# VHH binders against WD repeat-containing protein 86 (WDR86): the designs that were tried, part 23

Target 1, 376 residues: WD repeat-containing protein 86 (WDR86), of Homo sapiens (Human) (q86ti4)
Amino acid sequence: MGGGGSALRVCADHRGGINWLSLSPDGQRLLTGSEDGTARLWSTADGQCCALLQGHESYVTFCQLEDEAAFTCSADCTIRRWDVLTGQCLQVYRGHTSIVNRILVANNQLFSSSYDRTARVWSVDKGQMSREFRGHRNCVLTLAYSAPWDLPSTPCAEEAAAGGLLVTGSTDGTAKVWQVASGCCHQTLRGHTGAVLCLVLDTPGHTAFTGSTDATIRAWDILSGEQLRVFREHRGSVICLELVNRLVYSGSADRTVKCWLADTGECVRTFTAHRRNVSALKYHAGTLFTGSGDACARAFDAQSGELRRVFRGHTFIINCIQVHGQVLYTASHDGALRLWDVRGLRGAPRPPPPMRSLSRLFSNKVGCAAAPLQPA
Short names: E, the ipSAE of ESMFold2; O, the ipSAE of OpenDDE; V2, 0.75 times the mean of E and O plus 0.25 times the DockQ between their complexes.

## First folded at step 10 (VHH; framework vhh_surovatamig_d1)

Design x3 (from x1 with F109Y; at its last look DockQ between E and O 0.63; V2 from the best seeds 0.00; counts 0 for: pae E 2.5 > 2)
Fold by ESMFold2, look of step 10:
Structure x3 (fold): chain B 376 residues (1-376), chain A 122 residues (1-122)
Amino acid sequence: as target 1 above (376 residues)
Amino acid sequence: EVQLVESGGGLVQPGGSLRLSCAASGFTFSDYWMSWVRQAPGKGLEWVATISQDGSETDYVDSVKGRFTISRDNAKKSLYLQMNSLRAEDTAVYYCAREPEYYFGWDNYDKRGQGTLVTVSS
């Protein structure tokens, strides 16, 4: 099948698997979080490690890179903020009593989800919890944020617009919508019969798409709580999602990626080539990039479904991918970060930059290895 | 709670054979795909072989195809790797690993044992 590629750079400083990869908005720096209990900052220009972020006492499970700060969360039950220039820990966020699985920095607030059955919001600069979101019956795996300026009508007059809405997905088979200002649960999104693994919001932030171990994707109106659509055809857990215009891309344990019409639920294409689960997705300029448990990344022409290239070199599952400019970035449980030249692909011309809302600028344009897609 | 205990490693000359075993406890063994992964000195983890719940499907990294055979015994809650025609580049610590439940990066194959050392040297 498709051809292979050689890496431009192999960054092998971590002494454990890389769990997550976050790219700076301008594409100049990368942040990796690892099973070795550290995070690392890298220059994309030369692939050199710029800082070692040391202090976590267990796996770094997830990370997010901002302009002047890096954020990490960990199985040590903490979140940390780091100075990107010095590598010094600026703040430790304590309070969670189990694994912190995901974080999101938005609107000068830090949101977190945890196996302690809670999500929380923290004051970034004070380090104190502002709200606790309690009500899930099991682990909170993932989260997304809908900013107040994206909400066209008030579902609860006093609270709905004030601080925006947080959406969480859980192993209890539900997603929940929370009013950030009050901490109250606005909606419970019921229908999945398995853990909610991944969650994305559409551009205005009114529709949530959830992927589950029950092999379905579901679309929800987050204001009303109404289930809008069910996407059935996958034969295994839906591990990752990406929403591109009015298309949903989903990666699955059934070794496929599927493309769906968001508005109708119709599956319009299935991408096959993977020998194992599809752990990461990223759409970029007409090309669909994937990362897989078979240790290969791949590039497909998104319109035709044709496999254009196979990126071989990793020795274990690719947990996370990113694309910026002409470079594909892959992070793997083999402990390596790899940079690949994708100029050899015959993809679409670059589209004009999308006009960004503030909520989209807060989201990291990050692919997932095993985690839900972040809002774009 | 989940425990995986590897055994059967040792020193072997090139061309020799070893059989690795993994004893599993703390979970329903027959419900999970199982894998062998290895780590050579100074290298990252490398996937070696995978076997389905009932043993009907197996897959191997290209470098070991035809030389290694993965098998399982669900009644004994045990995973095996028969390694034949061993080469110096097979020197590594070998781990048995359970397929992840949730497919998070940190959850990918996080249930693995402490490993057993295989050294292939003349």
Scores: ipSAE 0.507, ipTM 0.809, lowest interface PAE 2.5, mean pLDDT 85
Fold by OpenDDE, look of step 10:
Structure x3 (fold): chain B 376 residues (1-376), chain A 122 residues (1-122)
Amino acid sequence: as target 1 above (376 residues)
Amino acid sequence: EVQLVESGGGLVQPGGSLRLSCAASGFTFSDYWMSWVRQAPGKGLEWVATISQDGSETDYVDSVKGRFTISRDNAKKSLYLQMNSLRAEDTAVYYCAREPEYYFGWDNYDKRGQGTLVTVSS
């Protein structure tokens, strides 16, 4: 009966549910975006709120914390950049005409997806929209960016390479690959029969994995647009994805997490223990952490699939989880951020499987006894 | 437009019973999991109970297990919460909520009603 460890800290200063949690690159700060229309910066050292980011006119849907600035997007159709020290709003990015759902900062560019059926890229410093990606027939939900250096040097890729590729997922059932420099749709990834809810790219940025309400995960070559694989074992919407090495982890409305071989599409493990949807997952150091609609977070041994710990305390869905060092961070629609100690979850390093001494295979020197050629 | 309208709240004494109702419209009711959530004064949202599309599966927060019963009538597009042995800590605004297929921001939960107030007091 794994002792449901008490939270190290409960941060309950938000007056509405927390929609997203972003950890700073150095792990020293956290940013939360809330239904109360605010974002908050927190110190990870003591769990104190360092700054209240006020300015949005509607709920904050997503946030990203960078070293020098915080970014929030909102149902008020705007994105905001904030000073991380003072909490002051530095820039408002205006242009979207509906809910901004996701943002991504990369290469000094701000990418956004919106219910207005567009994705956009902005100059971070100037606050101006540099490109609009128009072509989806419905809401753009998720996005991922592949940097130019991650693109194979194909001749057509040189022009495409200058700005990288943006991949978007939409409720129209498609993912699209965009050339950031030109704003042109490079590929439309067709195959899903439901909304694309989540998207991850591999490290080289060649393969996209999409999760959908059609209960499938699909792998795509983003340059050719070819569907490489379909993962078909979930029985509900695929809500979240994480790619770890050659393994894809998927959380689903079917209350399971599955681990897949990225290359073959084979399901190698199913994690069961959730009572509701799996809304978030994070792999960290051999442990798989999950957040669920059942208001619990869980830690699993990623290799064995064994449930190691249940983190109880939230009263509503956990929407986002992060892990840094020995601390798990959970954000919930109950309005609370919780910090958990995850020390001791590291299973004893299984001794490396005994190197099967390859030596035994070579000893069958089948002595081809050269049958003496009987002299004719 | 998706509409959820809660009813049945009121003042009740500790140990009393109350039945909440939710009338759903604007969507195929039978295709969705449904839930009750509540918000006590000064507290965040709390999940209370959920029921599958056909009612074959139910789940409850531990604090209400054995006391509350969630049910649904798909023909009437109605969700119910029978609350027995009510306690002071059950005082809250109760909301009927459609379980979204996926959880993005509050807009997916906007498909909850205005709520109905349950006050348990001597």
Scores: ipSAE 0.366, ipTM 0.743, lowest interface PAE 1.9, mean pLDDT 88
ESMFold2 (binder alone), look of step 10: mean pLDDT 83; pTM 0.841

Design x4 (from x1 with A97V; at its last look DockQ between E and O 0.81; V2 from the best seeds 0.00; counts 0 for: pae E 4.3 > 2, grease 24.5 > 24.2)
Fold by OpenDDE, look of step 10:
Structure x4 (fold): chain B 376 residues (1-376), chain A 122 residues (1-122)
Amino acid sequence: as target 1 above (376 residues)
Amino acid sequence: EVQLVESGGGLVQPGGSLRLSCAASGFTFSDYWMSWVRQAPGKGLEWVATISQDGSETDYVDSVKGRFTISRDNAKKSLYLQMNSLRAEDTAVYYCVREPEYYFGWDNFDKRGQGTLVTVSS
């Protein structure tokens, strides 16, 4: 009966549901975006609100916390950059004509996806739109960026590589690969029969994994546009993905998390215990953490699949989870951010499987006794 | 357009019963999981109950187990919440919610009705 550990801290200052949580790279600060139209900066040390970011005219859909600035996007069709010390709005990025759904900051560029069927890239400092990626036939939901150095040095890729590649997922059932420098669509990844809800890239940035409402995960070569694999076992929408080494973790509306071999597409493990949709997942140090529509977070042993702990306290869907050090952070549509102690969840390091002494294989020197050639 | 209209709220004494109704329109009702959520004064949203497409599966928040019953009539495109043994802590605005296939679009959560107020007071 895993003792539902009490939260270390409950931060309930938001007046609406929290849609997203972003952890600073150093793990010292948290940024939350809320239905109340605000974002909040929090200290991870004491759970105090350091700054209230006010300015959006509608709900905040997503946020990203960087070292020097905070970024928020909103249903008011804008993106905002904020000073992390003062909480002042430094820049408003205007151009989208519908809900901005996701943002990503990389290489001093701000990428955004929107319900206006476009993705955009902005100069962080100038606040100007550098490129518009137009071609999706419906809402752009998710995006991922592959840096130029992660691209294989293919001759044609050099010019294209100067800005990297943007991969977008859309409700039109496609993912698209864009050359950031030119703004041109490099590839359209076709195969899903439902909306592409989530997207992750491998570390080299060669393979994209997409999750969809068609209950499948698909792996793609982003340069060639070739579909490499289809992961077929979920019975509901694939809502979230995480790639850990050669393993893909997927959370689904079917109330399960699955672990897949990225290379083969084989499902190696299914995590069951959720009573509703799995809305978030995070792998950390051998433990798989999940958030669910059942208002609970869970910790699983990633290797065995065993449920280790249930974190109870939220009253509504957990939309986002982060883990840093020994603390789990959960953000919920109940308006609360909760901090949890995750110490002791590390399964005893399984002793390395006994190195099967390869020595025994060599001993069968079947002495081919050369039968003496009887002299004829 | 998706519409959800809650009804049946009101003032009731502790220990009393109330039946909430939700009329759904603008979508194929039978294709969706449905839920009740509530918001007490000064508190955040709380999930209350959910029901599968055909009604074969139901789930409840622990605080209402044994007291509340969620049901649906797909022919009438209606969701119900039978509330028995009501307590003061059940005081809230109750919302009928279509369970989205995914939670990325808050616009999907906006597919709740105006809610119906339940007040449990002596």
Scores: ipSAE 0.517, ipTM 0.809, lowest interface PAE 1.2, mean pLDDT 89
Fold by ESMFold2, look of step 10:
Structure x4 (fold): chain B 376 residues (1-376), chain A 122 residues (1-122)
Amino acid sequence: as target 1 above (376 residues)
Amino acid sequence: EVQLVESGGGLVQPGGSLRLSCAASGFTFSDYWMSWVRQAPGKGLEWVATISQDGSETDYVDSVKGRFTISRDNAKKSLYLQMNSLRAEDTAVYYCVREPEYYFGWDNFDKRGQGTLVTVSS
């Protein structure tokens, strides 16, 4: 199995575990959110901390960095927007009554999920809550958004899809699809027998993939609510997912990553080397990067499954990874952010296309007549 | 409420031995992998050892392999760490940790006690 990997930089300013790591779209800045109640902005050019974002009164649970603003959420029940140049807090979003677990900034909207059993949408610019999505029986852990222009324009879907759709996953064992414009629950995706931990959307296929503590991944039509496929080979919680064209990659508490054909459910590769759960996963340029509870990150050739490098240095679980250009970023509960040079890790050619798209057509149940896959 | 209470720490000379214990309550102990983690003064958390639900699989950080032994007694809901051939580098607060099932909302699923201090000095 592969060893080695030397950090370009180790950033150890946080005085508590790092829960999340976000890279700006332009790649110039990095944001970390920590159990020490702060977030920090870092320059990718020199690795120096360029701002301390202080104001949260408890753990920073998640963060998202945009080119002009940083967003953080916290166990203090708030979300904050920060100026990336000055580090000053520009806005506090109040309303949640428990831990805010995740946020997503998309389409000039801020979405949030919370242990108070709700999701919410906020106007980024106005700071006011636009909608509350209530109906989950337990914590809302994860969310994803499909914009109105990515949805079909058929008569049966168009009114429901106005304003886009938010998909949420919960510890109550369901995912829900919400109409953002109205606040109404469009579908409840029932089938999991454990918490829904992770969620990715295949926008062209209008399909959600959910990963669960019940060791399964499930595919759903988000318009009809139909369960399309169950992926059953994992033997532990499915913690993270990555969708790459027609392939699904999943990281699990069973210490493996699996690659699946999205349209058939066939497991086409299993990646082994981890000594503990796989907590983070990122596909980049033919290479599959992983983070694990064994405190190591790893790079695999996605097509062959070959382990190419092991990144050693962290002392506790890696909570989050990012890859941009030729740099792997790892954030750990040991309180360190590490940057790794991955220039020598060009992967094999992109994953092969699915052998036939025909199997997807036979396996999918789609309501309404097919609209064009893209607007024209 | 999940509770983990560590004990057995103390002052010991290099080369000495110490046995740590952890009493667990508030959950089905036998359903979970358990770990010891430690925090040296001024340092971050470091994973030390892990044991499977039935005790059949164990793993250790390289610096303690061959010197430390993790074990568990599911009937007593107890986790143990036998530490032999102690070195100054082993000085830390040791925490008993239940392996989390959920990786979102770490605060709710990564429960640890106050820890027990091990000091190796002479």
Scores: ipSAE 0.315, ipTM 0.700, lowest interface PAE 4.3, mean pLDDT 84
ESMFold2 (binder alone), look of step 10: mean pLDDT 82; pTM 0.837

Design x5 (from x1 with D31S S52N T58K; at its last look DockQ between E and O 0.75; V2 from the best seeds 0.00; counts 0 for: pae O 3.5 > 2)
Fold by ESMFold2, look of step 10:
Structure x5 (fold): chain B 376 residues (1-376), chain A 122 residues (1-122)
Amino acid sequence: as target 1 above (376 residues)
Amino acid sequence: EVQLVESGGGLVQPGGSLRLSCAASGFTFSSYWMSWVRQAPGKGLEWVATINQDGSEKDYVDSVKGRFTISRDNAKKSLYLQMNSLRAEDTAVYYCAREPEYYFGWDNFDKRGQGTLVTVSS
């Protein structure tokens, strides 16, 4: 399989760069959004285009695919919902006054971020805006959502029962935490000296990690607003982040990926094969996959750092990657979607590193006597 | 406001040379990495060459190494591509492109010029 050329499949129907790639939860379909103003649905079984989603009047900047619906946002200031089976546009979400950069669908809510300095939440089914999140002094670039059931049961029971928390990152150098039910800003996360480009939340959504043009990553408690850690070893903008258990992976304009212990901020590995910025990364089953401005994707053994494969064929920057099962998907500004067979590459999940063992002086965190290391 | 204007394209025989120029305005030219990107008829965009702020780092796609030279003059706010030993496969519209501010996928090519056509034929 794989190897009849360099890629398993090359899907070249778009007439402009592919800006984002989204895989359906069941793994049966892909959605691509393009500079040509269209989105396309593809079958993962044979790589055939199943639908052409026409209607946007400018670039499709981002997309998210669900099992029954596709969602796209655009530089035309709108968001659209599409029927996955027919390709018909089912809903247009109007209200933003500039580029819609990112969207997120969760809990029958559609969240959006825009260059109009706002984020918004919309009812998916009704199509109307539920809340506007205004307070950033410049473009809202990225967002993440913490659902009510992911938050601890704290004295803010109204928030836990209502709509959860939205976290936004902005060119104004801050991130903000918003109460979705009320629209109120709960916290402003100050510390970055450059634009906040990327943002991930931990599994319960309690800790945010932000990456910035100031070359740092910062960790924050989103409930208290406290800055917990600063990760300073990159020498260029932090473009992308992925959180895997207690490890943070970061891709940078300094042409490296770094792996960090989330709890301490210690950099434990640097991956150095890239010739240009690292624009995409994805951890899967012990393998770290990367996409780069040098038009190559790469696979590394995450534990050892060993480069295992270079995926050549794209002719311009890889904007987005996804991994599902035994297939790597790459989407590029060259207008192509490529599918790569990674069957022999995926390793077994590795055991977590041992917790720090007993000190000759200390038995646990409070430390004057020996105590057993707790199971992971 | 950002403007990039390419010039210097034309018809040339295989083995010939051309020098492309790009005049920049509306931004601080010396603060950005600059690139040449080309599009052959019927094909997708291909990155050709990149140069950093002061010209100390240059990188090229393998197919043009040893034949093309990227350069810049920050005082004149100009980017150049010297193309030697031209081949038929170099036929394309050539674009001057600025490094994106924020590295979102969609913005990698949104700060670019109108392009200049290079045809290698005969």
Scores: ipSAE 0.587, ipTM 0.839, lowest interface PAE 2.0, mean pLDDT 86
Fold by OpenDDE, look of step 10:
Structure x5 (fold): chain B 376 residues (1-376), chain A 122 residues (1-122)
Amino acid sequence: as target 1 above (376 residues)
Amino acid sequence: EVQLVESGGGLVQPGGSLRLSCAASGFTFSSYWMSWVRQAPGKGLEWVATINQDGSEKDYVDSVKGRFTISRDNAKKSLYLQMNSLRAEDTAVYYCAREPEYYFGWDNFDKRGQGTLVTVSS
């Protein structure tokens, strides 16, 4: 009887659906971006709204909370930087000519993707566009950044490496790898027959995993552009991805989450219980959390695949989820941010599988009794 | 251009019935899941009901189960919501929404109409 745990806190101050949720690195603050054209900063301690970020002229599509600043992007074609203490807009990044879909802050650079078919990189402090990445034939949806130090020291990579690599996914069915320093397209990753909706990089930044409307996940070497693997089992669009060690988790429109071996492409587990699309997923401490179009979040034992808890309360799709400590954060298009206690979901540490004493394998010293060579 | 036009809203007494209609154009209607969503005054969006391409699958929010019926006519490119036993809590603007093949943040239900107001009042 999975006791639908009541939310610890309901934050319903937004006047429109929440499109994205970002947790501060220290876990003390949350940033939400909403259809109401605003973003809000929240304290995780008490769920109070600390600041209202007003300025966008259209809905906020995505947001990222850093230690010193908050960043939002919008359908108004702009990105904004905000003071996290005062809520004041510090900078407006102008240049995109269509909806800004995603942003990423890394190495004091701001990266953005847009429906204008470009990705851009900006100086955070100056507010100036440093590079435009042009080449996609359709909307750029997702992006990931690989830092220079994560690149293998290949001779050609040194010059390219000074700024790192940007990987973008597009509705044109391709992902592209860009040299940030030069702005040049390094590789075009071709293979998907549908839009690339989500993208994650491995920790070294060598392999990209792309999810697509073609219901496949693909692994790519971002330097060579080679397709390494194709993950084929979903029956709907792959909407979200997370890489955890050597495992890829994928959420899909087919209402399932799948766990894959990154190295082999084998599906090792399928999580079922969703009544609609899986829109978000987060792995945390042996538990897989999911958000769905059915307005529910779920916790699964990542190893067994068993459903542990259903979090009910939202009235619309959960667009994003975060986990920090023992709290699950869910943001929904119903306009609410909800906090949930996830204590007790940690499955009892399975006793380490009994170390099969390798000792027994060595004992069959079949003494090849050397048959005495009878003297002829 | 994708268009969704809702109709059938109005003032009704508690316990009354109303039938909402949505006329769809600009896309292959029969290829999409369709939904009704609603927004009550001062509240966020709420999902109400969904129907698959051929109408073989339907789902409802718990609060309307047994009272509301979603249906579709693919030949007419129309979506319907039969609302019975209406309650004050059902007061909202009702929107016809096309479900995308994927849900992606702000792209969720980006194809919806202007809505039709349903007011349940004595």
Scores: ipSAE 0.090, ipTM 0.614, lowest interface PAE 3.5, mean pLDDT 87
ESMFold2 (binder alone), look of step 10: mean pLDDT 84; pTM 0.850

